# VH-VL binders against q9nrl2r1430to1533: the designs that were tried, part 181

Target 1, 104 residues: q9nrl2r1430to1533
Amino acid sequence: GGVHELSAFEQLVVELVRHDDSWPFLKLVSKIQVPDYYDIIKKPIALNIIREKVNKCEYKLASEFIDDIELMFSNCFEYNPRNTSEAKAGTRLQAFFHIQAQKL
Below, E stands for the ipSAE of ESMFold2; O stands for the ipSAE of OpenDDE; V2 stands for 0.75 times the mean of E and O plus 0.25 times the DockQ between their complexes.

## First folded at step 10 (VH-VL)

Design w52 (framework fv_nezutatug)
Fold by ESMFold2-Fast, scan of step 10:
Structure w52 (fold): chain C 104 residues (1-104), chain A 122 residues (1-122), chain B 107 residues (1-107)
Amino acid sequence: as target 1 above (104 residues)
Amino acid sequence: QVQLQESGPGLVKPSQTLSLTCTVSGGSIDSGYSWHWIRQHPGKGLEWIGSIYYSGRTDYNPSLKSLVTISADTSKNQFSLKLSSVTAADTAVYYCARGPYRSDWHYYMDVWGQGTTVTVSS
Amino acid sequence: DIQMTQSPSSVSASVGDRVTITCKASQSISSYVHWYQQKPGKAPEPLIYSASYLYSGVPSRFSGSGSGTDFTLTISSLQPEDFATYYCQQANSFPLTFGQGTKLEIK
């Protein structure tokens, strides 16, 4: 924990947001555009929510931050078939995340 | 480092219910993984029993029909297996395992418990 | 249900040998096959995911290939610690199914 660890979370979230494959993850899925999403996904999350939690110092341990990022990817793969642009973007971004998370 | 540990009775009588618990440490059961029960009969291969997702969704092997129930207790960071009406054929080593949710690793078991031996005998 | 059949059921080999184990699915599973190693008295451990990708920390002598129905696991230069049973698993559809296992015995 501490200030140094919270700064590391902010840096990692910024790197994820800037990644070319972040587009499915920037904001919560729209109920209007995807009406059945919230019938299937019971714990929705997105990078904007995770970043807000980092800024509010809600993550006390690296494992809590990692769990939220992994939840975001899990939701993507549960909802989106493997052949979709969303699932492919998620696969690449998750691999990038795993490399960067070694710094935490 | 995530670790899984099975616990439960080593001996169960025929027709009774087998109850096993998997305790997860080093990570949250509520974090977007799938959590699995797999068994191995003496001298034989692996048989997938079923899974539970962080969402509470369960998937069961149809060959075990209505005999199996998997549940999770997020407050204890545990998930459990109940197998009803056991027979000698249910004698096996029972494993719990974690599956990641990456699209190319879907339902791949990356962390396993050490296994617990269950004997069904009178 | 998708049936996974491994060949051979057992193989004896010497340290330094190239060993190939095959796995055949009863219907097409694209590349959604995973491989595990189980050492005597221990739980299975991940080796290969999605047919050809090496799991983190697994030695580079292990490799996987194949698509559709026919898959192979290769050990390029067998080491004593590779004595184990190897299992393939399909992840294309429920129920998840494993091959019967291939027991690798070091001569």
Scores: ipSAE 0.014, ipTM 0.680, lowest interface PAE 6.8, mean pLDDT 87

Design w53 (framework fv_nezutatug)
Fold by ESMFold2-Fast, scan of step 10:
Structure w53 (fold): chain C 104 residues (1-104), chain A 122 residues (1-122), chain B 107 residues (1-107)
Amino acid sequence: as target 1 above (104 residues)
Amino acid sequence: QVQLQESGPGLVKPSQTLSLTCTVSGGSIDSGYSWHWIRQHPGKGLEWIGSIYYSGRTDYNPSLKSLVTISADTSKNQFSLKLSSVTAADTAVYYCARGPYRSDWHYYMDVWGQGTTVTVSS
Amino acid sequence: DIQMTQSPSSVSASVGDRVTITCKASQSISSYVSWYQQKPGKAPEPLIYSASYLYSGVPSRFSGSGSGTDFTLTISSLQPEDFATYYCQQANSFPLTFGQGTKLEIK
């Protein structure tokens, strides 16, 4: 995609990072702190990786960017039971993302 | 083989804080499992109190949330329950148990301590 | 909270009998139910997880079935060591909740 699309991706990632509910998503889950995470989650991703991909112009289509953000939320709900702080944060942040993604 | 053992006072006075510790042997509390407290009132069924994960995450039964704290001490391979402002209704056998961290199986407790009886009385 | 209701509350049976215990959830829990056996003075022991999977070391005479709201634990040929109280537990949402228990007594 174009410069306008890349600017829109960067702006949205920055808004997600600054959201109060971004804390479970800022960086990859530590293998040392959570050893079984990578046995369950085969495609790990986090906002810092997505932001790096945006900055390196690795997303050619808006759908590719959206797919990576949705993968991040899917991983959260796969690993974390529904009533945990992580899952509740994920639910609220995903709703925020869906509203903002209308601009893409 | 992993074993869990509860310890703490058998008698607690009303309004005080109940403190129980679970000592884990044959395995580490900072390895990929959830660690739970469950209680059983005399002649009644089982009530889940809460859990702690090696990540430090805790989940509590909402009926007890303002009164309960679960913590872990990895250097001693122990996790502990504190229940504040106890009443006679907190008289029960208290169990610690191990559960899985995997969301695809959700939670079943595969290893249990023997249980410790706590009586709340003056 | 999801309520788990077991039926019957107690059952009397003889060695060799087929025994069926049921568990009903107040809302759909998919297959996220486990069954436990508790003998007097002892901690509960796991029997079945995810509705139908036998926990390791559990005899094949135990089986579980069901999905959604209705679940069943079956003992195909009751043995003397099976006289105990049985509990179902849902794992679909917090708080984790148990049924009230079914006491299996010798006839």
Scores: ipSAE 0.000, ipTM 0.544, lowest interface PAE 14.1, mean pLDDT 85

Design w54 (framework fv_nezutatug)
Fold by ESMFold2-Fast, scan of step 10:
Parts: sequence; C-alpha cells; structure tokens
Structure w54 (fold): chain C 104 residues (1-104), chain A 122 residues (1-122), chain B 107 residues (1-107)
Amino acid sequence: as target 1 above (104 residues)
Amino acid sequence: QVQLQESGPGLVKPSQTLSLTCTVSGGSIDSGYSWHWIRQHPGKGLEWIGSIYYSGRTDYNPSLKSLVTISADTSKNQFSLKLSSVTAADTAVYYCARGPYRSDWHYYMDVWGQGTTVTVSS
Amino acid sequence: DIQMTQSPSSVSASVGDRVTITCKASQSISSYLAWYQQKPGKAPEPLIYSASYLYSGVPSRFSGSGSGTDFTLTISSLQPEDFATYYCQQANSFPLTFGQGTKLEIK
C-alpha cells in the first residue's frame, strides 16, 4: 500500500513488540535449541522479520501484513501445547492484535 | 499498569559508592523488557547511565563504565545501580525506566519512575 | 557519541498557538527518535517514538515528523497543560543521547 499503510504497520509492530506477551515472538526459534521445531513448522516467521519487511516496503496490502502476523500466531499454536506459557502468551497477544488491527 | 519507584540515600559523601534501587510493580523485570537508569544534572539535560535485561546482560554508558554496576534481584522484582567513587558532578535526579526487550531494538523509554534526588557533598 | 541539539532553547506562546520545536542529530539516526515532556519536579513523560508515532493516551494535537538528522515536534493548538520542557532522544546507537531541552513558557 501507501505511506499511511506503512506507518500504521510500523506502529502496530512496535506495539506488539512492547506487549508483555511478545517474548515468544521477538525472533526465530533456534534450530540448535529446539531441533524438532522446523520439522513441524514449515513457514517460520517472527516480529523482527515482519518489522524488517515493513521497513523495506514489502507489504503492498494490509491483508499481506495481517497474514504474516496471523502466520506467526498459527505457528505458535501448532507447535506449543495449549497449556504452555508460549501458547498462553500467544493467545493474549493475538487478542490484542485483533483489537489493534481494527484500525487498519 | 507497570510502575517504577526509585529509592536510596539522598546524601552521599565524595569518594563513596552511590547505591539506588528501582522497585517494579504491575510487571516482572524477568519479562523480556530492558530496564534503565537515567540521570538529570541540576539545570542540565538527561544522561543515560545503563541498562539490564532479564538475561542478566548489562550495557553501560562508556563515559561511566569503569564506575557503574547495574544488577537485578528477580525475587524482589528490583534492579539496582551502584556508582563508585562519586564526586559533586554526580549530584543529580536519578530515574529508572523501562525500555524494549532487545539490545538491537531501538530504545525508547515508555515507563519512568518519579525520580530520586541525590546530592554529593561533604 | 551522537549529539542532539534542540532549537529554540525556550519559546513563549499563548494558549491556542501552534508551536514547533526542532531537534538536530550530529549524524543520521534514521527515524529512531523519541520525544518526552517534563513538567517541573516531575519525571519525563513519553510522547512520541520512532519520530512520528504517538504513545497511547497522548493528545492528537501532538505530532512528530522528520528523518535522518532533522526532526520536529508540533503542538497544533497549545493547551494550558502543555507548558513544560520538551526533550528529544536518539535511539539509533549507544550511548543513548538526549537534546538539551526546549522550555515552553506562557507568553
């Protein structure tokens, strides 16, 4: 999209990064620390990658930006059992995202 | 709502060590944010002193690095500043503040303590 | 270290005025700049991050712009509670550095 859309994406990513529940999402999961992660998750993504794509103007539509954020949450729920700290953090952060995304 | 509160002695003698503590409520110092010390000299602007992360990693202003130590006590949800060999130039209002999680993220201070005044004099 | 210079050092204005405060970095900081408001005897309050984004709860009369070395904070219609000292801060590199402050005073 336009300059206004780019500004909105950056603002929203910053709000997500600052949220108390962002810790599982800040960067890609380490293959060394979690060897089976990439056997299960075929399209890994994290907030640092999404922010870089925003800064490089790689999102042409709001739907593309939203899709990447939703992929990040989907990966979390696919890999982590629902009673884990990661899954609980993901649930709360996703709810926050859905409220903020109404502004897009 | 996250709140920060500074505490420590208001008067310190030259050559002694200044020790301040920041108590965090409404959030954990163990939660992935960075935690910062900033001071303001009388009639001057703000000076960043340093930071600590949940991992225990610290970053210090190079101008103060040999004199400053920042530490965290997760059991008390506190982080602390020690500044050794103080002089009258260290007289300032000292603030603790919260910043973003990572050292490679750009640090904006979104929550600040009320500040505590420290005077260094004999 | 990156030096941050604000201008003017002080400005006198009336309620309803449009006020602009500028901040200049000694080298490019991209958009990595924050603005803070400080009232006498109080801690700085965050207003703006990444040059132009308002923190939650900050009135819409505040806006920020700029990139590289030149940045501006604008208050579109000054209110009585806006009389304070304003500081810019670069977040591009360590050590973090602040401008010297701009004092906004009643005319």
Scores: ipSAE 0.000, ipTM 0.554, lowest interface PAE 17.0, mean pLDDT 85

Design w55 (framework fv_nezutatug)
Fold by ESMFold2-Fast, scan of step 10:
Structure w55 (fold): chain C 104 residues (1-104), chain A 122 residues (1-122), chain B 107 residues (1-107)
Amino acid sequence: as target 1 above (104 residues)
Amino acid sequence: QVQLQESGPGLVKPSQTLSLTCTVSGGSIDSGYSWHWIRQHPGKGLEWIGSIYYSGRTDYNPSLKSLVTISADTSKNQFSLKLSSVTAADTAVYYCARAPYRSDWHYYMDVWGQGTTVTVSS
Amino acid sequence: DIQMTQSPSSVSASVGDRVTITCKASQSISSYVAWYQQKPGKAPEPLIYSASYLYSGVPSRFSGSGSGTDFTLTISSLQPEDFATYYCQQANSFPLTFGQGTKLEIK
């Protein structure tokens, strides 16, 4: 990835973090509060981890960044039933992401 | 850009196993997407065969379930289809495709391979 | 299995025409419908997801509508590159199923 792509990733992550529906995605799910989460979800990820990877220039391609964001949403939908507040927030935030990702 | 490319034999004999591989470039199969096999019989529409997710979960068309196996090799960034006991009815163009996992609670194939023609004939 | 039936099976139209293609599900599928365009010798390309959302890069002359069992794809002003076969797909339940296709031909 070029420096302009890395700036675009940072901008997009900031927009996601500031979105009203980001609350299920800001940090990794607590093992104490949700003990069975890590039995079900084999590749946990959250916006704070993705942002750290952007800041450390670990994404070489836009596709790698997009893959991590999609993984985050997929984990949400795998763990949370469709009618939960988490899944509804994830659906709306994913739609927002898809619109913004067209810039990448 | 993510690209998918099918590969495998163009001609298979009846009763044998058809083996096709989809090679993914520009993205990882070890990601939040689902990866699908779809076929198109000559002059007809599209038929979904099955899918695999990064977790190893597979879903198969019930009409083919006893005959089909889909697997993934993350080290090669490939996923594969095996269809056993083929007949002339399995003659088709075979596509691999990618779909977001439950995007809006809905699977749509956002990237497709170019397709590979498979003829089942003696 | 959910059966998807498209109508018409073929339609002849001229550049600049408004074209509508319909897709009917054998049972309610909410808004879980996608539409694809396929040109001869090529793979299908996505047009619409969740009944009405335009896929990235698809021209705004394409639109989708519907819910439940009845869905419509509309091309508001047909262009030469739009002559192709169009498929709907339901994603409400497995197995995923496609309509039989609608061939859009030059009049």
Scores: ipSAE 0.007, ipTM 0.630, lowest interface PAE 9.8, mean pLDDT 86

Design w56 (framework fv_nezutatug; at its last look DockQ between E and O 0.60; V2 from the best seeds 0.00; counts 0 for: pae E 7.9 > 2)
Fold by OpenDDE, look of step 11:
Structure w56 (fold): chain C 104 residues (1-104), chain A 122 residues (1-122), chain B 107 residues (1-107)
Amino acid sequence: as target 1 above (104 residues)
Amino acid sequence: QVQLQESGPGLVKPSQTLSLTCTVSGGSIDSGYSWHWIRQHPGKGLEWIGSIYYSGRTDYNPSLKSLVTISADTSKNQFSLKLSSVTAADTAVYYCARSPYRSDWHYYMDVWGQGTTVTVSS
Amino acid sequence: DIQMTQSPSSVSASVGDRVTITCKASQSISSYVAWYQQKPGKAPEPLIYSASYLYSGVPSRFSGSGSGTDFTLTISSLQPEDFATYYCQQANSFPLTFGQGTKLEIK
């Protein structure tokens, strides 16, 4: 595709991906590296998946986009104890997201 | 834009089962939130009844656990409360509410329904 | 269960006053406290979460502080629309529990 102006959703996903605390969320958790992940998390999601949905215009409402982002964080907090690097990163990234989401 | 609305009978007879439904609009219950039932007896404070998560997991107040069932219907974007063997003590305004899931927030309710009054009387 | 003891139960104040409401937990709950405002016939609305963070859209005259067992909600300059009942809530552990409420009345 060609160069075009990013939608608000596209722009926010770019900002989330570029954030220092995005590393736990860039792609789906590897079942090989974390064998029990998918026994616990039934609705896995990651920023690359959300980006694809944005690109395909699957989000008709901001609430739908927000719901997937919140699911992403919820999965992180469900699986990772509070004191883990993943949970801490998630906490910071989620705070950033909530600030940015107010603009949607 | 997310809204919650409680519905169900406003009058229940003693020993029967209280059934309420919370309908969610403007957002999906099948997302990363927790969904709660809270009640408020006339002139009293707030009492947490129980919660259901997007995963289907439930937590109940131990004082009501044996009598409470919370379930969700994602196809209708609803979650429900059943309280069995009700007495006059169960007369209250019943609220459904939502919590964002954050590790540093834990469970605070950011969106509430308007509440529905349930009276237990013969 | 964690008990939240809220004080005072009621308080009378005038517009422009500084108002302070306190909540004491029966055990340490870190900073996992939320505050709500409830007006007659209405559902509670969030004010503060995690003890000190202002919920979006809430006026800056509201603030929260505290950690461990002692928590405070402060209204720096009371406005007419602030007369209501306020509740604290611990979000540290189950069962979730609320304070008994503080009714803020006009003097």
Scores: ipSAE 0.268, ipTM 0.816, lowest interface PAE 1.8, mean pLDDT 93
Fold by ESMFold2, look of step 11:
Structure w56 (fold): chain C 104 residues (1-104), chain A 122 residues (1-122), chain B 107 residues (1-107)
Amino acid sequence: as target 1 above (104 residues)
Amino acid sequence: QVQLQESGPGLVKPSQTLSLTCTVSGGSIDSGYSWHWIRQHPGKGLEWIGSIYYSGRTDYNPSLKSLVTISADTSKNQFSLKLSSVTAADTAVYYCARSPYRSDWHYYMDVWGQGTTVTVSS
Amino acid sequence: DIQMTQSPSSVSASVGDRVTITCKASQSISSYVAWYQQKPGKAPEPLIYSASYLYSGVPSRFSGSGSGTDFTLTISSLQPEDFATYYCQQANSFPLTFGQGTKLEIK
């Protein structure tokens, strides 16, 4: 929505990127390095893409922004078993996100 | 903002299949959320029926597992419930709901539909 | 299945009263509890997730606490709009299960 809302999205994305557990989410997964990823994950998304969508004002509502962030986490949980470093990082970053998103 | 709306027949005969659809507006079913069916029996509490993640993964209440199918139509932004071989015990208000998809599948329903009453009677 | 037992089943209270509703799980569920408010003829509305976190827009007079098997929902000063039925829900494992409800009525 408004200019204040877009600034909030940008600030939240920056907080997510700066979090220690952001490492699985910064960029799209490489198909060369992880050949089966795109056979399993149908709607890939990452923090750099979400940040670019904020910069291009592609989110009209807070719910659209939240939906992309939640999709990012659900992809992690779908691809990675829960005992992996990726899934554990996702769980902690998602908890952080839920607290920060209450400000929206 | 995000809204869920149940639709389907209000009256179903015993032994038939109950078929309900939940239409999502203001958001996408192809998202990081799981999508749930929950029912409330007359004068009784709430009972979770099952859920679907848009990729096709489903979880069902074991008490209903052989009778229930939940599916999604991402092109229509809808998900559906089919409950076979219904009896009077299936008379209830049926709700659709959503939760963020989580590790260990810890679900909290953050949006609910308005509910639709289904009566099973001859 | 994890059973969720609420107490009391019914509460009669006045505007301004403090009300505490409890929910006990049949086994440990850590903090995986949600609370919902349901007004007559309406769908449940979310109040609290993960035992103690309020959803946006939920008044601060609502609070939740607990871990393990024993959980509480507290309303610090009842308002007219708070007279409803309240449900707890465990999210520890499938099947998800709900408490039987606590009906909060005007005295």
Scores: ipSAE 0.015, ipTM 0.729, lowest interface PAE 7.9, mean pLDDT 89
Fold by ESMFold2-Fast, scan of step 10:
Structure w56 (fold): chain C 104 residues (1-104), chain A 122 residues (1-122), chain B 107 residues (1-107)
Amino acid sequence: as target 1 above (104 residues)
Amino acid sequence: QVQLQESGPGLVKPSQTLSLTCTVSGGSIDSGYSWHWIRQHPGKGLEWIGSIYYSGRTDYNPSLKSLVTISADTSKNQFSLKLSSVTAADTAVYYCARSPYRSDWHYYMDVWGQGTTVTVSS
Amino acid sequence: DIQMTQSPSSVSASVGDRVTITCKASQSISSYVAWYQQKPGKAPEPLIYSASYLYSGVPSRFSGSGSGTDFTLTISSLQPEDFATYYCQQANSFPLTFGQGTKLEIK
């Protein structure tokens, strides 16, 4: 735990950021580009925010970290129809995450 | 660790409304997970009733139509089932369950409550 | 609704036996099937998701296979704690539907 857990969370976030399918998740959705997003999505989150929380030691339990990652994916699937490039990227990245999370 | 616990009556009369509550501990219902009600008739298999997501989205089994309502109370970390106009066919063990959310309906239940028995009888 | 049909409805087996349970969907569901184990008086417990992936903590003697309409759950060497009822579930479309169950009994 502690430092070793933070290293594991940081490593996993870096792997997600570097994944080819991370592009919809790197930063918060722009209200200018997607004006109805925040009317639908009540708890927005992105990889840059999750990484900041890891660096500030805001996750006390692995389950809290996993919950934020799952929230990020569920927001994608809630907003984006399943045939969109965003939803397809989210599906592949979520599967990758589930495999990597087995190591936590 | 996340735990789910159902609560409700043991006996309900025909034509009344069945009301059940699922209390969640170790995790928040205001999260990226979908929360489900599933029932099991005596000596039979499982039947999915419906689900709720933190956005307020609900999905219901069409066979239950307007008879079912699922709601959430995030301040109590609970979600609830109301089934109106019950008959003897609604006698079952009722479970609450959790799945990761997907808008394309690929739900797999990863956590279950212990179940609560409901008998519909005069 | 997608109907899930399990066979057999019951099977009698001995410890150490290889047991297979099948599940057929009334229409194609790709690989979107889960398997659950239920012991008497207990809630179902997850075994397998997306046809072949084991949940954490599930013994390696359990395996799943199949795609499209035909799916199989296999227990390679039956143990005393495996006597239970097994259910398949399709996750391809609403409403979610379960098979009728297969009861695994001591011979």
Scores: ipSAE 0.238, ipTM 0.790, lowest interface PAE 3.9, mean pLDDT 89
ESMFold2 (binder alone), look of step 11: mean pLDDT 91; pTM 0.945

Design w57 (framework fv_nezutatug)
Fold by ESMFold2-Fast, scan of step 10:
Structure w57 (fold): chain C 104 residues (1-104), chain A 122 residues (1-122), chain B 107 residues (1-107)
Amino acid sequence: as target 1 above (104 residues)
Amino acid sequence: QVQLQESGPGLVKPSQTLSLTCTVSGGSIDSGYSWHWIRQHPGKGLEWIGSIYYSGRTDYNPSLKSLVTISADTSKNQFSLKLSSVTAADTAVYYCARTPYRSDWHYYMDVWGQGTTVTVSS
Amino acid sequence: DIQMTQSPSSVSASVGDRVTITCKASQSISSYVAWYQQKPGKAPEPLIYSASYLYSGVPSRFSGSGSGTDFTLTISSLQPEDFATYYCQQANSFPLTFGQGTKLEIK
């Protein structure tokens, strides 16, 4: 935790949200539009949930924050075939995240 | 920081099921990584057995698919290998290993356990 | 299955030597190869991923190159702690496959 660490998590989440490739990750996948998603993905997560956890000071360690972001990407790659626009966006956004996470 | 430790019987009789467990410390098995079993047999070198993803998805080496089951127990932070109907050919050092993140579906191992020796003998 | 063949199977060298180990894939694997170092009685240690990227903490004397089917691991100035067996691994497709290993021995 700590205030400085919390500020860093918030800044990084904002950078991810603003990235052109964030569109598959902004909110949880719709059960109405993608009904089989929750049969496959047992630990759904999205940037809006991660940001709420940051705001509520639920991350005690940087590793916990990183784990949730990586879970989000892993869900994307598990559900979406590698040639999809979702998977391609995930690959680029994950690379961006790895560079930014060096600040943590 | 993340460490992997294999455990299980050092001696297994032919036709029985080999059961090995990998205990993970310093990190969670349900945090988006892939977790692997790899064995080292002199005649074949290193042989990838299979993997389990945090989602429960498994991938197995086709040569072993009918004999192998990999499972995870998130409450114990462990993943396990069961190899059924073992023979002397299954005598090897067994390693568990981790791939960091599923970036572009290319699995490179970044952390390995120390290995556990398994002998299949009557 | 993609077969990985290493050359040589063994090499004898002296401290300070430049050592090169090659790895050949039976079909194109783009840049999706990793290299590991294994000392007797120990687990493999990661050196390189995606043909040329060093893992954190790996000395700069190690370098990797190649694409397609032919890959090389180079040690620019061999140190005593570098005597070990080296393995390549393809990560292009399942099943994951390893080379047979190259044993680097002191002269």
Scores: ipSAE 0.006, ipTM 0.630, lowest interface PAE 10.0, mean pLDDT 86

Design w58 (framework fv_nezutatug)
Fold by ESMFold2-Fast, scan of step 10:
Structure w58 (fold): chain C 104 residues (1-104), chain A 122 residues (1-122), chain B 107 residues (1-107)
Amino acid sequence: as target 1 above (104 residues)
Amino acid sequence: QVQLQESGPGLVKPSQTLSLTCTVSGGSIDSGYSWHWIRQHPGKGLEWIGSIYYSGRTDYNPSLKSLVTISADTSKNQFSLKLSSVTAADTAVYYCARVPYRSDWHYYMDVWGQGTTVTVSS
Amino acid sequence: DIQMTQSPSSVSASVGDRVTITCKASQSISSYVAWYQQKPGKAPEPLIYSASYLYSGVPSRFSGSGSGTDFTLTISSLQPEDFATYYCQQANSFPLTFGQGTKLEIK
């Protein structure tokens, strides 16, 4: 990846952050507030971490960026039962991401 | 919108178990990140008793040792408090409360029940 | 356990006054503090969360600030409905703990 790919990643992360269903994904789950989360989820990630990686030019390929976003959704569905507000938000946001990611 | 209502006996005898239930209406018990019991002794401030998370995890105030149990019944949209071996010191107004889901796990109690008075006396 | 100490324990004020209540944590709690208002015979109501975020529907005359160990709740122009007891609460670690309360009384 070049500057154009990194610009596209930033644009997509901003769109995800601004989406109504982004609320479970904006920041890392607090270890103090949800300590059992880290017993279940071995690779925690959130949009703020992904955005920081984009800004530091850490993604060299679109596939690396997509993998981190998919990890975020995978963590959501692993921790949260299907009928929860988090899982429902994750399902809708993931669908939105898949449409937007077609341009990458 | 979401409302909480405490219910249970207003009078409990020393050494018995206090049992209170919080009924959630206007929303599912799944609408909260965690559900809490707080009490207030006459003329005093607030004391946190414990919580139950949507994951089923419970956290209890260590000052209550092994005397407290909090459980949830999602089919009835309720969560409950059991406090065993009560004494006169357990006389208080008991509140149930919700911590909502938040993006950065902001932890605060946004909805409270009206409170129920419990007197421990023989 | 984290101790939350409020100052003052009580304050007498008049409508229109600027009132400041402080809350000190015995150890750093980052921004994990909430403020509640309680009127006699009623349940506490949220005012502020994460030190400075105003809860929905709370009048803009209420504001919160601080980080680490020192936090303040300010009422910029006191109204008659604001006479109540105010509590801070830390959410950094368990057990959750409240300040002892500040009683705001009419002068």
Scores: ipSAE 0.000, ipTM 0.585, lowest interface PAE 14.9, mean pLDDT 87

Design w59 (framework fv_nezutatug)
Fold by ESMFold2-Fast, scan of step 10:
Structure w59 (fold): chain C 104 residues (1-104), chain A 122 residues (1-122), chain B 107 residues (1-107)
Amino acid sequence: as target 1 above (104 residues)
Amino acid sequence: QVQLQESGPGLVKPSQTLSLTCTVSGGSIDSGYSWHWIRQHPGKGLEWIGSIYYSGRTDYNPSLKSLVTISADTSKNQFSLKLSSVTAADTAVYYCAREPYRSDWHYYMDVWGQGTTVTVSS
Amino acid sequence: DIQMTQSPSSVSASVGDRVTITCKASQSISSYVAWYQQKPGKAPEPLIYSASYLYSGVPSRFSGSGSGTDFTLTISSLQPEDFATYYCQQANSFPLTFGQGTKLEIK
């Protein structure tokens, strides 16, 4: 918790959003375009939701923020087969996140 | 150093459920890895049984259909295999293994348990 | 299911020999192939991942190559500790599948 942690969360979310591999994660998956997604993924999340939670000061611990980001990647790898563009983007973005998260 | 250790009964009777547990030490069942069960029939090659993603998603070999269940207990740092309605054909050495899922090109079983021998016999 | 056909089933060789083992996938798997070494009574150990990357601690005499459907494991100069069974594995899609194994025996 605290203002320092929230500022760090804001910075990190902005860095993730600006990354070339963020495209699968910017918004929730469309039920119209991917009808079976919500049958498989029970806790959907995306960067726009995480960013809103940061803005509303809903993360009291760095671990809560990290858990939501990791849930986002976990959902990606659960739904998307290994050789898809989505899974590859997720793998690269997750690696970038782990480097940046050392600041938290 | 991450280590995996299988445990369970060495002898199971036909038609019963085989239950095996893999205990993970030196690491956590919570991020960036898939956890697998693989078996090896006497004198033969390797057969993939199934896996559990760190998210809780499971994938099973279709040849085993509804006979297999894999689950994880993160509080105990364990994942388990249940194989129902066993027959003599399920006699094998059972391995648990870890697979990294953090690289866009790098999928392989990097850590294996020592294996546990299961005999299905009356 | 993707079938992995491994050749040969066994090979007899002498220390210092160059040995080549091949693995063929029934459909394209890009570079998602790993190779494992198994000694009697022991668990398999990783050698090569993503077709050509050497696993940490594995001697440089081991190398892998290939993409698509055809893959090769090469041991450039056999050592006594290399006599074992070798398996290829596709990691492209579920179910994960292994080759039938190649037993490398002393001549």
Scores: ipSAE 0.015, ipTM 0.604, lowest interface PAE 7.9, mean pLDDT 88

